VH-VL binders against Protein BCP1 (BCP1). Designs and how they scored, part 3

Target 1, 247 residues: Protein BCP1 (BCP1), of Saccharomyces cerevisiae (q06338)
Amino acid sequence: ENEEEQNGEEEIVNIDFDFFGGNPEVDFHALKNLLRQLFGPQESTRIQLSSLADLILGSPTTTIKTDGKESDPYCFLSFVDFKANHLSDYVKYLQKVDMRLSTFFKTMIDSGNKNCALVLSERLINMPPEVVPPLYKITLEDVATALGDDKHYDFYIIVTRKYEVNFDTDDDTDSGKRNKNKDERSKKRVKADEVDYFHEEDRFFEKYAKIHFESEAKKGVISSYMILDHEGLVKSIDELETEISTW

## First folded at step 11 (VH-VL; from i3 with heavy chain D31N)

Design j1
Fold by OpenDDE, look of step 11:
Structure j1 (fold): chain C 247 residues (1-247), chain A 123 residues (1-123), chain B 108 residues (1-108)
Amino acid sequence: as target 1 above (247 residues)
Amino acid sequence: EVQLVQSGAEVKKPGSSVKVSCKASGGTFSNYAISWVRQAPGQGLEWMGVIIPIFGIANYAQKFQGRVTITADKSTSTAYMELSSLRSEDTAVYYCAREETKGYDSGSYMDVWGKGTTVTVSS
Amino acid sequence: SSELTQDPAVSVALGQTVRITCQGDSLRSYYATWYQQKPGQAPILVIYGKNNRPSGIPDRFSGSSSGNTASLTITGAQAEDEADYYCNSRDSSGYHYVFGGGTKLTVL
């Protein structure tokens, strides 16, 4: 019996990624979904995602699509002007996260001499990190155009997430059986659960961040907050690009 | 373990200025905010202001606005609080404290305190 | 300016439970932080956030919040718990910190 090895020709579906500006008429729903992914189930309840989506779509935003301009984006990057949107729900949320952010925002408002962008970016899990450098470059160009005279922001606030490696999601089994056996489960020092990045670019952002702080892990997810200057952002992207070239 | 070491006790005349230092050891100074809190004898805690050393930006309580200056030297991991136009009412123990956060649900809190610097204003 | 108010003094019998309450409008928007201070010492963080205890703080300390109030509860008060307790939060603007007036706890 000649087992015909059906060489399943893995049809390499060449997916072409196209870059588009944000489209309020097309991208709103998909953007909200990506925002839910970005912030996670808990933080998403603390943010008006619809308002945030509108804010993003009214700001310099680049999206990546695979099925034309009328399709849902698989990735987005947005630079939201802080000063223009300092009363927004999202800014209020950020202020409540940490006093450093609040103090930073206040000084930005009071001094008037420095500008800050709120950076929001998310992509579907299957999107390759190779799209990130061009995504940032394109969006930065759009910002320069929007601000005029090839200007850029002085600072960038990045909100992202990390995850705990080996977080056993399975403990939701409510099995009620209080079996009393006090076996001396050796306090296995829960080895500091190895933390990893959802987004590879965050490794580089952290390296150049002026401020970086993280939340406690909740359900295996850690919220990460960074403030970068423009130089730090550019260097981060350049190093990422270099790293990618070695893959 | 992160420690905050403050400068020694000061005796000042009314109308003069005092500058108290707070040096951080055992950790990264750059990522933290430093608050200054004072306590007059037999009185409660009073927040004076906060600095983000990495940016050199400070915010002050309204009561002290224009009279207090908070600065930081990143190279020495030292924060400074200068209070001018001293009055007898400024006699207090002055504390520096490190602020920390663990996300939205933790809020911001002061987890490490200096031992305090006694400033006495006497004619 | 958002003010936080505390009772100036409370007493508790040894081994009993005591609740120290802080009230202020800013507590509707921000978590309270609680500090313990003994005579001649710097304040010590005892509770932050919803109900978080720093390392080294006994489990008899707990925090709660409701509306414009926050509370520190000591379940099973010990003699060493005799101290001043201060609540702290951001003000209504979120840009500044404010302290309560402090509560002196006496353990009887």
Scores: ipSAE 0.873, ipTM 0.933, lowest interface PAE 0.6, mean pLDDT 91
Fold by OpenDDE, fold request of step 13:
Structure j1 (fold): chain C 247 residues (1-247), chain A 123 residues (1-123), chain B 108 residues (1-108)
Amino acid sequence: as target 1 above (247 residues)
Amino acid sequence: EVQLVQSGAEVKKPGSSVKVSCKASGGTFSNYAISWVRQAPGQGLEWMGVIIPIFGIANYAQKFQGRVTITADKSTSTAYMELSSLRSEDTAVYYCAREETKGYDSGSYMDVWGKGTTVTVSS
Amino acid sequence: SSELTQDPAVSVALGQTVRITCQGDSLRSYYATWYQQKPGQAPILVIYGKNNRPSGIPDRFSGSSSGNTASLTITGAQAEDEADYYCNSRDSSGYHYVFGGGTKLTVL
């Protein structure tokens, strides 16, 4: 139980965060909503989210809830086995994104010696980062139990998102008003559109990623794809935890 | 600017092997895939295979399966293509190319090409 | 193996518009990439994805797709556009690349 003290002027609402395993009967709808958030409006149309939610709920998954086990989760983390689900819609989507992923998947299928997990995680914006290290630790323990003999995956495919800082959403309203006169001189200072992270953990994942590539920004959102080995994942979480301890 | 520098022209006998190198200058192969493409005289482009250097994993076109080996040395940022059991039909210019992606809507594309290596197979 | 097909040769008058088409089943699932090649030179990327141009490629080059076809359009052809053009895509498996046979463009 993590108590987040929101120091707002008004009534200190203590929110307790509880960790639960994925529940297909309770979490399905909320999970789909979080997946829509994760992939955004465009990518979500390219993925069968219901099928993906089923895969997630059938895999080692941890959720965080605030109103008991029967409530909607505010966060989830899942490790989906690639080999078991190599024909899934989600894998097909990933293959289409980049040839590196496709080649990687093919090699894993052909060699049979290495295992990969598809990692999916999303949370509400107001969730504190402090929940992330225990979330990964708990879920990795569940993975080890599921695989047997304290085994772990060799590789992890992480899909996440970034955002452009100061992306004025308003410019896409091409409202036709030709107001003529605004002077030519506003030097489009290409303000180096600063990119930032929705999830702080992604900073560390990128640092230790073997492969990392990003999409072009669409409506201020950038899709980010990473391949990590197990060592890289563990180091990322450890460093995140260390950083959080300094806060 | 990243450039791909390829090894020099080769003349080989039938039945022999050739190994062509592709070195990245001004950058590394660590985050990219490298494809090999050949072009016979007066013919079109033919994809041979791709490697992900960071993992050392390669995939090949079916036509060249068992006869081509693509490798990479991360320390030198160099990719290699070895073609064995050479035939006269293998006479071609061989290109290495870097692959890039900007997400689902861009697909994968080859944005940087080497200048090519001419391999002549003559008895 | 998913094959891409192109017309072997097309001609265009200077300043006119020409469309080079690539056809193949894999194009239903994957975007085409277009390369320009001049004699004695390596291929150059000209169009990728839906309609993306690399830096340095003139705006007269554009890409489109429909069904099992992809097209490269040159609007206002210049003399310097005379070259071979190749379409490229993944095969039906998505694991391999395939090239079209190439189209020789003559600017008249």
Scores: ipSAE 0.896, ipTM 0.951, lowest interface PAE 0.6, mean pLDDT 92
Fold by OpenDDE, fold request of step 13:
Structure j1 (fold): chain C 247 residues (1-247), chain A 123 residues (1-123), chain B 108 residues (1-108)
Amino acid sequence: as target 1 above (247 residues)
Amino acid sequence: EVQLVQSGAEVKKPGSSVKVSCKASGGTFSNYAISWVRQAPGQGLEWMGVIIPIFGIANYAQKFQGRVTITADKSTSTAYMELSSLRSEDTAVYYCAREETKGYDSGSYMDVWGKGTTVTVSS
Amino acid sequence: SSELTQDPAVSVALGQTVRITCQGDSLRSYYATWYQQKPGQAPILVIYGKNNRPSGIPDRFSGSSSGNTASLTITGAQAEDEADYYCNSRDSSGYHYVFGGGTKLTVL
C-alpha cells in the first residue's frame, strides 16, 4: 500500500494505492483499455488485444487499484514468458517490427539456455512514478516464485512510447492544403531534445538497454523498443528509485 | 555519417576458407544488426545471414548453414563473415550491410552498405 | 522456401512511368524493400516499408503493395535510373531475408 499526496491548489488529497495480482475475472476490460493506451490507435489495430490481455492475466502480473480488489486497475506490470508464448499474436507482431527481434527470438528458441520475458506496463497519466519501483520489485518477486529457485529471466523486451514535445495537434485538421512539405517533416528525425517520456522509468531503461530502437513519430507519438539484460533492468529500477528519493 | 569498410579482395583455393571483415565507423555499432549479402558475377543478390553484434548471435540462410560463420567484435566495431569449404561457385562480391528500422510500418531494411569484397575461388 | 519473383528486364522511355513488380507469398505478411544497383557499385536503398524514401532518393520513386505483390514505380524516368532493381523481404518464417531475381531497367 502506497500513499500519495497530491498537492492541489486548495487541498492536499491523499490517495491510497493497493497492489494486487492480476485477476482475469475483474481486470480484463480495464487491462484492454490500458493496452490500447500503451500501443495507441495505430498499433492497437495490429495486435489482438483480447488475446494479449489473456496472456498477461495468465502471467506474473501486478496491478494497482484505489478502490479495492474488485475495482479497475489504474496500472499494471506484466512479465510474459517468451518461450511459452512464442507462437502468440503479440510475438508475431514484435517479429514484424524488426529483424533484430526476430533473430533474437529465434536464438532464444534454438539455444534453449536463456530465457526472455516480454514486459508490458501501462498506467493512467495521473499515476505517480513513485509506484514504479515497488511495482517492479513486487512483480519480480512473483516472477522468481513462478520460475522457481529464485530464478530470473536473462533478458527483457520492453515496448513503450515517447512523445514529441512541440507536436501541434492542430495541423491534423487541415486536410485541404497538400503542403508538399509535410512529407519532409515526417522524415525529419525528431531531435532528441524535442522528445520526452511518458514514463520516467523509460529514461533509465533506455540508458541500460542493449538494443534500443524507435519508430517514426506518428501524431506526435513514437514507439520505443528495448532489450535489456537482468542487470540492466535492476540498475534501471535502482536508479529510478534513487532519483525519486531526491524529489 | 555511418560507413562500412570491408577488407580487401581475396583469392582462395577450393576447399579453403575465407574470412571477410566489415568495420563500422561514424556511429553506434552495438545497436544494429549486420547482414551479409553476396553477388556472383552476372547474378542477383543473395542473403547469407545476419548478426546482432551486441549479443554475438547470428542467423543464417539455409543454403549456407554449417558452412558460414558470422561473428562480431563490438570493441572494434567489426563484423566478420567466414565461409569454409570454398567452391568455384563461391566466387562473388560479398557485401556487409547495416539494418535499420523505423517501426512496424517500415520493417527492417539495409540502409548502409559496404563497397563489397571480391572473393575469387580458383584452382 | 519463400521465393520472390521479378521480371528480368523492363524498358521505359525517358520521362515516362514504369512499374517494377515483385511477387511472393511472404509479401502478404512483410513489406518489400527495394534496392537500386548500378554496374560495379553496391546496392542503394530506394524504397522501404509502405512507401518510404530515404534521404537523397528522388520523389519520382514510390512503392506500393497489394496482396502478394509489391511494386516500385518510377514516375518520369530519367537516364540515371537505368540500373538493376531488387526487391527484398523476409521469408514466410520471418527469420530470413530473400531477394528477388532483380529487374534490369533500360531507359530508352
Scores: ipSAE 0.895, ipTM 0.952, lowest interface PAE 0.6, mean pLDDT 92

Design j1
Fold by ESMFold2, fold request of step 13:
Structure j1 (fold): chain C 247 residues (1-247), chain A 123 residues (1-123), chain B 108 residues (1-108)
Amino acid sequence: as target 1 above (247 residues)
Amino acid sequence: EVQLVQSGAEVKKPGSSVKVSCKASGGTFSNYAISWVRQAPGQGLEWMGVIIPIFGIANYAQKFQGRVTITADKSTSTAYMELSSLRSEDTAVYYCAREETKGYDSGSYMDVWGKGTTVTVSS
Amino acid sequence: SSELTQDPAVSVALGQTVRITCQGDSLRSYYATWYQQKPGQAPILVIYGKNNRPSGIPDRFSGSSSGNTASLTITGAQAEDEADYYCNSRDSSGYHYVFGGGTKLTVL
């Protein structure tokens, strides 16, 4: 829509986004790169990314590509079954982060009829958030097929990241200027005061999350951990879609 | 500014049960976890279990399985620990503590503690 | 096993450095957390994660770990550091907390 307003043309120039399943012959290395980006430089060293990429490729997964099925994906979403993978390296990582995750996982293991998915999703910076609602809708259909009988997971574990807005913090490093900060908002925008999202959908996931906690900021990056139930997940996506329609 | 306020001291007979309360103030009670830890006279700290109030789910140390029940009331921001079939060796100070994390580099830990509730089991 | 083992007592001369150790297999996978407890009081968090100090804990307190051993070090011990110190971590399953038996620190 910015192209329409800025260019004044009646014609919209579109880049075609094609949706594919995970392709074990093609996607492995691109998924590892996207996972490294998703977790960031610190957390990615704490997770066996090759193992996690293999789990993703064996799970309900949708990729988005612009240069055909054999090209690298710019975006993915995957739902990895927790119970089938409860001894995985990724679950061990999550247990190390917080006792709440450990307690939740033990309850799922002990349950005969409840399960959760480990949700992984990332996209390159040039991928717009408008792809997210169809991405989730398509992938949830694949989940229903994989579980059979139109089933869905009861809960979803989402790990993502946020960043601190440090626009005026770099200027404040030069302490030989500005005795009084000129902009009250600038002081709120130092690392301690303002955060923003890499993924717009996370605003809605946080709104409906049953549990949400975050790391300290490390070099401006904050890891964010959420547990949603199925109703919360679908409401998040529906609300994002509605918000997008106003952009 | 989070504080945990525990119920007062209790004296109990062997074979009975006790329910200790832990009221949280200053934070979002449902989003964190509350652990229970006890300390018998002259002895060390012993973890009993944890609850996640939003889900009402708890996990217990194996030693206390079957005797301990940990619950929470989100509307009053209060966690409860109930220990049944009391014995004289259950005489202890019972603490509640809030579990916290600051991410992987911090791990999980108990940052805010109640002052403790003394439970005495004697005939 | 899932047990965390601490020496029951350690002494240090005023102003000297002391190290309190905690041993257990789960420390290969999980950080040790350290609590200070003075008589009649609740425990207070002094070290968490690799070497994090909560606000109000003096910088003479530090933590470290290697293999199955974690250590709490107090550099330049003060009289007010006299207390019991407990290490805490997860058991090998990761689902439960466990405490060491505690170390009574005496400052001479």
Scores: ipSAE 0.814, ipTM 0.912, lowest interface PAE 0.9, mean pLDDT 88
Fold by OpenDDE, look of step 12:
Structure j1 (fold): chain C 247 residues (1-247), chain A 123 residues (1-123), chain B 108 residues (1-108)
Amino acid sequence: as target 1 above (247 residues)
Amino acid sequence: EVQLVQSGAEVKKPGSSVKVSCKASGGTFSNYAISWVRQAPGQGLEWMGVIIPIFGIANYAQKFQGRVTITADKSTSTAYMELSSLRSEDTAVYYCAREETKGYDSGSYMDVWGKGTTVTVSS
Amino acid sequence: SSELTQDPAVSVALGQTVRITCQGDSLRSYYATWYQQKPGQAPILVIYGKNNRPSGIPDRFSGSSSGNTASLTITGAQAEDEADYYCNSRDSSGYHYVFGGGTKLTVL
């Protein structure tokens, strides 16, 4: 929604964020939309999003809503069990992305002693980062309950995105008016040397990631893949929380 | 520029083992995968296995399973390939190679290669 | 085990175009990677993915894929292009790499 900045009185709308477990009956459509946002237009075509949404909703998942439990979520976090879902379309996709992931998956299957969660999370752009630490803490508790005996996963695979800060999106203005005088200012392709994060938490995840690799930038977007151990994940969240407290 | 420096040529007897090293110079292994590929004289390339040094996780070609061990020392940025129960057919040049990826559309590829280590198995 | 097959040898006249083809079931699922190898040297990456060239590889090298085949094309072959070319891909399981048998390219 292009909120037209109507100049009206900045009514400070106090929005309350509530945390809910994933609801297959309510959250499916909104979840697919968030997944489309997470992977972007290109990668979304390579993933069966409906199947992935079902997988997520069948897994420990926390959502954030602003208008009660029957409303669409503005944010979700899911920990999908890799071993239980190793034949899923999403795992096959990840396997094709990188041989390191494939090798990692194989090892997880063969060793039997280590567990891995596929972490998926997305939120609307206007969602405050302050919700992220509670989101992870709540979900980790749910995972511990699901696994039994306060167990946790050994490893986490996070898929996320980065963007190039100076990526001139100007190509879409096909508006026809040939006004002549646009001086050929050689748009020095300012080498968009600066990459930024869509999600602030990814800064911390990257810091503690055991494996991190990125795709080439496409239309200013970079796909980012990380493998963290449990300690790394916890530290990431703790540091994020600390950072947030300084804001 | 990252280079892979391999250990020197080896001459081994049948039934013995050989351990070849591959050290990254000009950088660390970081979070890359290292593959081992061999080439017998006048023959093609044969993939042996891969390791993810950060985790010490290795995967092997079926042909070499149980006979090859790939390891890595992160502190020295060195990968190792050990082949046991050597046979005359194991006479080959052994290469280490770094794997890279640029996403789904690129797949995984070996962009940096060592110069190779000649292993000769003779009675 | 997924096998990749290549013609053992091909020839091309100087300045002409040559296509080296790799065939295998795994190519339906995975991209081929192409390597050039000259005598006494380690392989060099020349093409990866859909049609990507590493830095330093001339633009006369290109890659394509169709069905269970992948091809390396050299448009305007040069004398220095005389070498062995290997295709590589993941096997059908996706856990292992497999090489083609290699193609010896002679530039006439």
Scores: ipSAE 0.838, ipTM 0.913, lowest interface PAE 0.7, mean pLDDT 91

